# Designs tried in a protein design chat: VH-VL binders against q9umr5. Part 412

Target 1, 268 residues: q9umr5
Amino acid sequence: SYKPVIVVHGLFDSSYSFRHLLEYINETHPGTVVTVLDLFDGRESLRPLWEQVQGFREAVVPIMAKAPQGVHLICYSQGGLVCRALLSVMDDHNVDSFISLSSPQMGQYGDTDYLKWLFPTSMRSNLYRICYSPWGQEFSICNYWHDPHHDDLYLNASSFLALINGERDHPNATVWRKNFLRVGHLVLIGGPDDGVITPWQSSFFGFYDANETVLEMEEQLVYLRDSFGLKTLLARGAIVRCPMAGISHTAWHSNRTLYETCIEPWLS

## First folded at step 18 (VH-VL)

Design pn90 (framework fv_nofazinlimab)
Fold by ESMFold2-Fast, scan of step 18:
Structure pn90 (fold): chain C 268 residues (1-268), chain A 122 residues (1-122), chain B 112 residues (1-112)
Amino acid sequence: as target 1 above (268 residues)
Amino acid sequence: QVQLVQSGAEVKKPGSSVKVSCKASGGTFSDYAISWVRQAPGQGLEYLGYIIPIFGTARYNEKFKGRVTITADKSTSTAYMELSSLRSEDTAVYYCARGSYSSTGYEPFDYWGQGTMVTVSS
Amino acid sequence: DVVMTQSPLSLPVTLGQPASISCRSSQSLVYSDGNTYLYWFQQRPGQSPRRLIYKVSNRDSGVPDRFSGSGSGTDFTLKISRVEAEDVGVYYCMQGTKWPFTFGQGTKLEIK
């Protein structure tokens, strides 16, 4: 039988967004137990990411305990960062495939149509002022806001992303790395037509330098230092990169071709 | 130029709710956080929560779990604080306050409202 | 929660003399960015509080230079070099390093 699948949604999202994904899984892997976690929905998705990690951890523990052969995670957008932290803080996770659907793994710096919907007046250039403070860090979007023009502020003030990426030291870093490395496969999915995740290469651990030139994963200090295990996973053959053009941010969980190409092979 | 104007005094019965407004003028409403602080007669300051209007949601002190709601209306440049299930110990002056931007970041409480007295009695 | 303790709670001072208020936190107020989110507020009788000092030692615009803030880690001081009649009121320290943000209990400055 197929391993259970746990789904974690993104910013301003809920379990309803995954109805097509569930249909696809049922068609190709009938009998799979799929649990879409209905926590931190809608505006509650703006709660601090560490709070969300704790809540999702409590929800996934009994699911993992019932599945000694392992589970798969499918984590969308902001949810991919929650799952990154879950894999690091859980000494006993049994995750086989961690499937990251267009998640800003190196952070977000962009004033996209999606962000303009949230911010009627563009705040891209000024968001660093509030985000890199204890006040801003109580909101999820600030936890992974990564302004390449104020990288020192990001490194020093980020309470979440800079820590889980090993960009700033943390007492638990060695344990977090050991736990994360227990994952079977890290499946990274994203693409140039996403329109929200900026730069889109953040979904593949690429990111802007100070001139807004994208440097890919292998040029990042976190990879070169192997801060949380990316270099080790790549050498093990455990990282899968699946870029696809033509897919907008809200369509990653409802595109059949993407499912068949990037997700389906990793659910068995 | 910058001013925060709060709604008038309220007298409420135990078990009811109160909603205090804070209207901002002389700046861009969405560019800063709005905090709510209260002060019981002759007592010190207590922090209830704050909202960053551009995110449309607030952060609350757990002490008021489930009782406090902070909202903002960008079109009227007004923040609101609603406190439900009122008890006599909720009698206090309620203040709104905003922050300011420095060259390196955000600093809270640069301007305060005049305060709104909420009295809870039978 | 971080507990903020002020001393003295009552501070009678003669006009023209210096005054000092202590504020102690139960935990270090140094944030990961190296900044210390410690603030001082003045509340004159019947008025709203007014921020005097931000991040330990920075005076707000319009605050007289006779007010100064100092300290580090868990121990902080607000000093008034020469007290004037307009300084009568209650002074509060506040920490903004760790949520929930908390105030000291206040120090009432009175003229003898």
Scores: ipSAE 0.810, ipTM 0.910, lowest interface PAE 0.9, mean pLDDT 90

Design pn91 (framework fv_nofazinlimab)
Fold by ESMFold2-Fast, scan of step 18:
Structure pn91 (fold): chain C 268 residues (1-268), chain A 122 residues (1-122), chain B 112 residues (1-112)
Amino acid sequence: as target 1 above (268 residues)
Amino acid sequence: QVQLVQSGAEVKKPGSSVKVSCKASGGTFSDYAISWVRQAPGQGLEYLGYIIPIFGTARYNEKFKGRVTITADKSTSTAYMELSSLRSEDTAVYYCARGSYGSTGYEPFDYWGQGTMVTVSS
Amino acid sequence: DVVMTQSPLSLPVTLGQPASISCRSSQSLVYSDGNTYLYWFQQRPGQSPRRLIYKVSNRDSGVPDRFSGSGSGTDFTLKISRVEAEDVGVYYCMQGTKWPFTFGQGTKLEIK
């Protein structure tokens, strides 16, 4: 039988968003046990990411324990960062495929259509003032806000992403790297028409330099230093890159062509 | 200059709710966070929570989980703190205070409201 | 939670003499950015608290230079070089390094 699938949602989201994804999985892999985690829904998705990691960890432990053959993770948007941390903090995870659906793996820098109801017009240049403080770091958005014009503040004040990416030292970094490297496949999905994730290449570990020029994964210090295992995974043949144009941020989990091309092949 | 003006004193029965307002003047409302702190008679200061207005949501001290709600109305530059299921132990002066962002980074509690006495008695 | 402990809790002082208040934290208050988010507040009788010192040793505008803050890590001190009658009140330290943010229990300064 097929390995169980665990789904982790994104910012201002809930399990309701994945009804089409569940239909696709049921059609191509009938009998698959799919668990969409109903934790930190809606505005609760603004809780600090480490708090979310703890809650999702408690939910995934019994699912993994009952599946000795392994499990798959499908993690959408902000949820992809939660899953990054889960794979690092769990000494005994048995994840085969980690499928990251348009997640800001190197961070976010941009006012977006998804966040326009939260932000006044054009807060991009000033959000660093709020985010890079102990007060700001109690909100998930600030945990992965990565202002390329204040990279020193990001590196020193980020309580989550800079640590998980190995951009700042942490006592647990060696253990987190060892745990993350146990993953079977890292499947990265994203595209230029997302409209929310900025730059969209963040979903593939690319990001802005100080001039807002995008540098790809292989040019990043985190890759070159192999800080949490990206270079090792790539050498192992374990990283899959699946970019697709024409898909908006809220459609990654409801597009059949994307599912068949980027997700279906990695669900054993 | 900068001023935080709070609503007047209230006397409430146990089990009811109270909503205290804090109106800010002399600065852009969205440029700073608003914290709520209380002080029981003859006691020290206790942090309830704070709001960053542009996020539209607040962070609460777990001790008050499920009872405290902090909101902000940008159009009137006013923050609110609502405390429900009131107990006699909630009798206190409730303060709002702002934190601002400058060249030195985040600077909390640069201005305080005058305080609002909330008395909970049967 | 980070526990903030002040000593003494009661500080009777003679006018014109120096006064010193200690604040100790249960954990280091150095944030990852290198800043120490320790604050000192003064509350005069019947008034709202007023911030005197931010980030350990920085004096607010309008605060007399007889007030000074010092310390590092877990041990902090507020000093008043020459106590004046207007200094009567309760002094609080606060940490803003780790949520939930916490205050010391307060030190009541009185003229003897």
Scores: ipSAE 0.796, ipTM 0.906, lowest interface PAE 0.8, mean pLDDT 90

Design pn92 (framework fv_nofazinlimab)
Fold by ESMFold2-Fast, scan of step 18:
Structure pn92 (fold): chain C 268 residues (1-268), chain A 122 residues (1-122), chain B 112 residues (1-112)
Amino acid sequence: as target 1 above (268 residues)
Amino acid sequence: QVQLVQSGAEVKKPGSSVKVSCKASGGTFSDYAISWVRQAPGQGLEYLGYIIPIFGTARYNEKFKGRVTITADKSTSTAYMELSSLRSEDTAVYYCARGSYTSTGYEPFDYWGQGTMVTVSS
Amino acid sequence: DVVMTQSPLSLPVTLGQPASISCRSSQSLVYSDGNTYLYWFQQRPGQSPRRLIYKVSNRDSGVPDRFSGSGSGTDFTLKISRVEAEDVGVYYCMQGTKWPFTFGQGTKLEIK
């Protein structure tokens, strides 16, 4: 009787990481059909986000078609950005709850302990040099790299995040906004001890200004202009904010208290 | 001065694989994309793929996906291009090239290797 | 894929005369940042290619000012104001706006 759940993983991740999440769902909502999408695993998660959106779109279409009552999305980390784009590009999605698990919705600026094996600390301030080029934009990390000291380059060169956030004009912006607004609930989850998503408030549509002071969602131009529907969703009562301290980036999908508090209530 | 030095010419049988190296000297190796392009005898240039060493993975032209692998070893400032399941039509000079940062952003192909002739012959 | 078409493919030129090479793309090469990622390369016989022009009109270091690039959108031109003997070779345009990046067929410049 429960709506099916579709799970989309994050950077350097795979479907295998969600074992505990599936266990929790089975315990509280027995009989729920959960599909963890096994696409763009490991290093393939570095593929351009628009390529990932296309692949995940092809996988979700038949699942949504078989569930006329609707589906729920649980989208982790980078996967939350894939799901943002899916909701915008699909004219016929029937998503009820979109549950975003610690996703950098306004972008990423920081190479935290989780990524230090990949990025020396000095690369944080210089990553803009390659990311804001056609070469860099063929890698998912660069698609949502948002250097607050080079915001003009981000706005002009980002092939993904600046477009889905409505920070730069796109011919499809009006249609994308209409499609996104069809979502029943936007459930935002994140917290100060994540250690990877920087700033952590990016998971709640907050982000750094040029002085690295965090401005919350309601102070962002994308919200104030209602570029893709955040202001409309908030007015509708459709945005849920569920911050939780004490949870590291790789633990959002395996913490029982987090699940019971932030996820379980939205899996009707 | 920046210099890219490639490994020597190779003669390979159909169905085998070849691995060409490209050693960079001067400049910061990890800051640049390293591109691989090829040129069949008397023909034009064709883009195989490129690597950004700090990401540890490469972007490949779909035409070669599944056969080409591009890697980089930051400790030796060396990029590699391996092409498997070789066919006669893979006979070509293979070039590596890097890009640079200018006042207008990232620009490709500021320095080229000397080229490596790979001949596929039975 | 973006198709790059050069014209002419063979360009015999009298020494000291001007030469012009056309490059046309199947779609606009203007990237979202307002830059046009169009490049010109020269390949002398037996040598690696050398970048002459980056982003349509910017001349690379050491390239003589008799070489100039121009154009916009889908239509680009490389001009040599006064051809010299060392200019013999094949000239390629390339687009770097959309992956996969693609080259024109090449234009062979020969002295008559």
Scores: ipSAE 0.798, ipTM 0.908, lowest interface PAE 0.9, mean pLDDT 90

Design pn93 (framework fv_nofazinlimab)
Fold by ESMFold2-Fast, scan of step 18:
Structure pn93 (fold): chain C 268 residues (1-268), chain A 122 residues (1-122), chain B 112 residues (1-112)
Amino acid sequence: as target 1 above (268 residues)
Amino acid sequence: QVQLVQSGAEVKKPGSSVKVSCKASGGTFSDYAISWVRQAPGQGLEYLGYIIPIFGTARYNEKFKGRVTITADKSTSTAYMELSSLRSEDTAVYYCARGSYHSTGYEPFDYWGQGTMVTVSS
Amino acid sequence: DVVMTQSPLSLPVTLGQPASISCRSSQSLVYSDGNTYLYWFQQRPGQSPRRLIYKVSNRDSGVPDRFSGSGSGTDFTLKISRVEAEDVGVYYCMQGTKWPFTFGQGTKLEIK
């Protein structure tokens, strides 16, 4: 009856983090088959994002094949970037709702207490030195590190985010765009009290300019050029923006009001 | 005055494991990737893997997958390379090396340890 | 994996004469940032390797100016303009453009 739901976790995360989300789905859509993918858990989440995309792709293919009516994706934090790439590289995905739960869609540039807990000596002003090298690009956090003061280095050295956002040319860009545009709904969720995703507007395709002033999605070159289909999706009425204040980064998947407001309406 | 000082020579039996240390002094330990390279007697250099201490995890050459573990202890500025299930083919000098960076990027292998001879024999 | 091929493998040279070592990669070493992550190392007998050249042509601090690196794409050369006795050892090229990072097989420079 209900379309299956596939959940992709974030940095240093595992399937256990989604126990409340599973309860909410079972209450509102009983009988839904929910698969939380147990790949790249804990420190394995630091592996290069293209490696993670291949692993998650292998897990997702049989689930999609068994669901001819389509599936929904709920992708949390870093997992939202994995799902962005999955939708682009899969020629035959049947995703209806792609629910991006506080994911840094335009990148990350922040040195918060949470980031310092994960990387105790991480400094936002200096991370570009290692990240924008072949050595740094073998780690997931560097794949979406987007230093607005070194945007030229980001554009030229990012092996992942700059490519999937169409900020740098790639031979497969036209096919990736066509594939991504098959999605039924792109549901963007995030908020100002997240405390980890910096700027929080990255979850809505906004990002810093060189003066650290946030420019919204409609002011981004990736939107204006329609590099991977955002402008087309918005014109089609397929983009949903659901900001919510008062929610910290680790609470997006365990807040009932957030679930009822931003997630539940997009699960069929 | 960056120095990398490695632990002393080891003689191991086939099937055992070895853990080599590399203590860094001078400069900031966490700011650089630390690479591990080996050289069998009379042979060339072979890249095992590297660690970026601030990320707390390492990248391994698939050739050694499942046998090599690289770790770092920031409190003692020491990197470690552990190799398990030792074979005679693992007999080699094992080197640690770090890089340097400037505003223009990261450059590897500016300083090397003195090397640690690991001999695997029955 | 990127294969690095050096030639010659053995290089006997008369003192004061020039020496050249070739290094070829199985694919282009130009990274997306426009940089070429090609390195040259010297290993004197009984010593750890020492970096001579980084990013194709940049000489490391303390390396004599008789050493120079050149090349592009897949073809690279290390040149010693006048070989001295202290230059005896094995020379290695290395690529850092694509993981896993790989070394050439080495060129042994000897005085004849």
Scores: ipSAE 0.812, ipTM 0.911, lowest interface PAE 0.8, mean pLDDT 90

Design pn94 (framework fv_nofazinlimab)
Fold by ESMFold2-Fast, scan of step 18:
Structure pn94 (fold): chain C 268 residues (1-268), chain A 122 residues (1-122), chain B 112 residues (1-112)
Amino acid sequence: as target 1 above (268 residues)
Amino acid sequence: QVQLVQSGAEVKKPGSSVKVSCKASGGTFSDYAISWVRQAPGQGLEYLGYIIPIFGTARYNEKFKGRVTITADKSTSTAYMELSSLRSEDTAVYYCARGSYYSTGYEPFDYWGQGTMVTVSS
Amino acid sequence: DVVMTQSPLSLPVTLGQPASISCRSSQSLVYSDGNTYLYWFQQRPGQSPRRLIYKVSNRDSGVPDRFSGSGSGTDFTLKISRVEAEDVGVYYCMQGTKWPFTFGQGTKLEIK
């Protein structure tokens, strides 16, 4: 029957946010075992992403072991980056569909929903000062802060995203690429009305150049160099792009049309 | 002028908790991070943790994890350090210190509080 | 954890003479960005510490130019070119390269 589904939440989030998603899955794929991981909830979601990866790995291993036919991952917002790293560090994962639900896969240069009312334009332009330091890198948001005006600092100081994207060298890069390529399908979901993920095309591996012009995935060095396997996955027919307009950041996991169009088809 | 003012000295019993405040004046509270450092009598400095107020959460030295909680109240420009399950070894002067990240990148400890003596005795 | 070791622990100095304090780390303090997050602090008797030097060699505003920092990798030095009476106190190095951040054990500078 249906493969188990593991759900990983986002920044300042918890398992509670996925009640509608669980209802949809139960309606269309009755009997599916869905586990929403209740780790790093609320403010704990600001813990360094490598610490979160370790914790989620420990939770995921027994679930995967009990499902020899494979599992699906649905990873929301920041959780999509946790899942990216998880798939790279696990030598033996059996993930079929990795569904990335509005995640800043190339980074963030703009407000998170929590920070929307706290983030003046001047703070956004100066956040690189704390983020690209050892102090800032102990917080998850700084692990994927990607200031396009200070790309050199991002490349040199990011302890997480620059490494997992292969934008800076790491001794484990070859193994991480091999492990990530074991995934059956990479399903990318996002849209222009998200309002939080900036640029929204980050959910599809697009990102700003130094002039804040968005370049698509196929124009990114990480894709062209095939640093962690995007070009290989695309050639294999394993990347699915599912953009949808009219959906705000907190609504991706509770919109029925989105679920039916972008998620349901990938839950074998 | 920038100033950090801490709450007064406290005497506590073993097993109790203490909460020290650090009120900041000058500058925008969200433009800096607050570190907490302690110094036992006749000993050196020990880093407990720090908070970046705009993120609303703190990083703790694993040595104190589960016992130390650092919080910030932006409306009063005040940071707090709470230490629970107090032991005699926790007797120390506790300092708050600011690090600025707005103008020149992040540089820690540009301003220090006056210190708060916490004595843990039976 | 990165261990910071200072020497000497006690430094008696004649007024007007130079003083030098060593700080060694158990690991390189060079961060991936090429910066070295090494700091020097002064604590006068009964007072809070104050920052003298940030990132190895940058003197803080208001710190006299007789104070200088130098070093690289794992070996760092704080120098006072001409010790004055007001310099009496304990000097600490600190690393901010790797969490948890750690201090040296301190060097007590006294006039002999």
Scores: ipSAE 0.790, ipTM 0.904, lowest interface PAE 1.0, mean pLDDT 91

Design pn95 (framework fv_nofazinlimab)
Fold by OpenDDE, second read of step 19:
Structure pn95 (fold): chain C 268 residues (1-268), chain A 122 residues (1-122), chain B 112 residues (1-112)
Amino acid sequence: as target 1 above (268 residues)
Amino acid sequence: QVQLVQSGAEVKKPGSSVKVSCKASGGTFSDYAISWVRQAPGQGLEYLGYIIPIFGTARYNEKFKGRVTITADKSTSTAYMELSSLRSEDTAVYYCARGSYDTTGYEPFDYWGQGTMVTVSS
Amino acid sequence: DVVMTQSPLSLPVTLGQPASISCRSSQSLVYSDGNTYLYWFQQRPGQSPRRLIYKVSNRDSGVPDRFSGSGSGTDFTLKISRVEAEDVGVYYCMQGTKWPFTFGQGTKLEIK
């Protein structure tokens, strides 16, 4: 029998977005119990990420309890951050594969057509003003907004990403790292044609430096310091990077080729 | 100069709903938090919630248990506060307020509307 | 929720004399960025509230220098060095550090 699969959606999404993924899983791994968590759907996905983490935790605990051999997580977009945090706070999770599906794992600093209504050109440069305040941090988008030009503000005001990254010291950093390292495999999926995740390398823990030059995962301080376990995971062969071109952000969960290449191998 | 102009006084029956508007002028609209605060007669200030228009959703004080809905229309630079299932204790002056940016960051409540009196009576 | 407690609730003051209002929070108002999001508002009779102080001690534009804010952690104070007739009204502290943001009960300043 196949391990259960838990699916966590992204910003403004719902379970309906994953109908194709469910179909693919059912076809290729018949009998798999797939649970798409219908929590914080639509506009509710803008609620603080820690709130979401708690809600999702309550939902996954029973599922994990019924699956002693482990479960797989497929977490899409913003959901990937929720899942990473979930795995960081849970000392007893049994996640075999954590599949991060086009997630801004290293944050977002984008001005794309898709998010233009949220992040017009003028807003990208100024969003730090509201996001790095108590008022802004009550919204999920601000929880992983990573302005490379305002690193101090990010490090000090980010109430979510900076913490789960271990970029800011906190009393749970060691424990969270330990918990996260319980994961069997971290599967990172993303691509250059995403159009939303900015930079797209964020899905692979790459990100902008102060000059907006994209640095890869191995150049990031979080990796170099192994602040939450990336270096350790890589060293033990637990990180899988699956880049794919030609896929837009809203198509990652509905592309058959992507599924077969990047997702299916880790559902066994 | 930034101005917030609210809709006029309302008289409502218990169980009904009221929707108060707050039109902003004299500046940008989308990247500021618009807060709603109410004040019962002779009482203090109570925070209902706030919206950052670019995000399209509001943060609510859970004390109101979902009776408050805050929205914003970016095209008209207008924020709305709707309160449903009105009770006599909802009788109050309702204020909208907008934040501003300074050299150190974002600060709320820099500008206030004139207030809207909502009376709930049977 | 963070409880904001003001004292006194009523403050009769002689013109020209100083006034002091205390505001205490049930927990620290220091945010992760090191700032303390404590605000003071003034509400004159029949008017909308007006922000006087932001982040404990910063005066808004147009606020006379006779107003000053101070404090840290959980204890904050608004001081008026020389009370004037126009200072009559209710003063509120507010915390913006932890949602839901909350106000104090208000302090009514009156002239004796």
Scores: ipSAE 0.925, ipTM 0.967, lowest interface PAE 0.5, mean pLDDT 95
Fold by ESMFold2-Fast, scan of step 18:
Structure pn95 (fold): chain C 268 residues (1-268), chain A 122 residues (1-122), chain B 112 residues (1-112)
Amino acid sequence: as target 1 above (268 residues)
Amino acid sequence: QVQLVQSGAEVKKPGSSVKVSCKASGGTFSDYAISWVRQAPGQGLEYLGYIIPIFGTARYNEKFKGRVTITADKSTSTAYMELSSLRSEDTAVYYCARGSYDTTGYEPFDYWGQGTMVTVSS
Amino acid sequence: DVVMTQSPLSLPVTLGQPASISCRSSQSLVYSDGNTYLYWFQQRPGQSPRRLIYKVSNRDSGVPDRFSGSGSGTDFTLKISRVEAEDVGVYYCMQGTKWPFTFGQGTKLEIK
């Protein structure tokens, strides 16, 4: 039998967005128990990410406990950051494949059409002023806003992403690294035509330097220092990179070719 | 000149709701966060919640979550605070206050509204 | 929640004399960015509060230099070097380091 699959949605999203994904899983792995978590839907997705992590943790504990052979996580967009933190704070998780579906793993910096639609004011150059304060850090988008022109403010003020990436010290960092390293496979998915995640290479732990030149994962201090285990995972052969062109942000969970190429092989 | 002008006093019955407005003038509304604070007669200040208009949503003190709703209308530069299921202990002056974005960061409570007395009585 | 404790709660002062108000927090107010989000407000009778001091020691525009803020970690002080009649009112400290943001009980400054 197949391991259960737990799905975590993204910003302004809900479980309904995954109907096609569930159909694909049922076709290729019939009998798989798939749970799409209905927590922090819609505007509640703007709650602080640590609050979301706590809520999702309470939901996944009984699912993991009933599946001693392990579970798989499929985590979309902002949900990929929730899952990153879940794997770090849970000292008893039994996750085999963590499938990160176009998630801003190194953060977000850009005025996307999606963000302009939701927030009809340019966010790119000015959002750092509110985000890097205790007031701004009570909103999920500020938790992973990563302005490369104010990297010192990001490092010092981010209450979430800088901590789970090991970019700033935390008392629990050693335990979080140990817990995260228990994952079987880290499957990274994303692509240049996403249109929302900026830079798109953030889905693969790449990010802008101060000149907005993208540096890939292996050039990041997070990787070089092995702060939460990326270098160790890569050395174990546990990191899978699956970039795909031609897929917009809202289509990652509903593209059959993407599913067959990047997701299906990692569901056991 | 920056000013926050609030709506007038309200007298409400227990179990009803009240919606207080706060109109901001001077500056760009989207560059502010608006906080709501209340003060019962002869008592201290209590933080209800705040809104960052560009995010389109608010953060609420857990004590009031489920009863308080804070919204903002960018086109009229007006923030609103609605409190439902009113009880006599909700009798208070309700204040809005602005926090501004600047080049050195965010500073809260740089300007306050004049206050709105809400009396909850049978 | 971070508890903010002010002392004294009642402060009778003779005109021209100094006044000092203490504010203590139940935990450190130093945020991860190195800033301390401690604020002082004045509320004159019948008026809205106004901010006097932001981030421990920075005086707002228009606030007389007889007002000064100091402190670190969990222990903060607002001082008035020479009390004037218009200083009558209630003074509040506030922390903005950890949500929910909280105020002290207030200190009522009265002229003897």
Scores: ipSAE 0.843, ipTM 0.931, lowest interface PAE 0.7, mean pLDDT 91

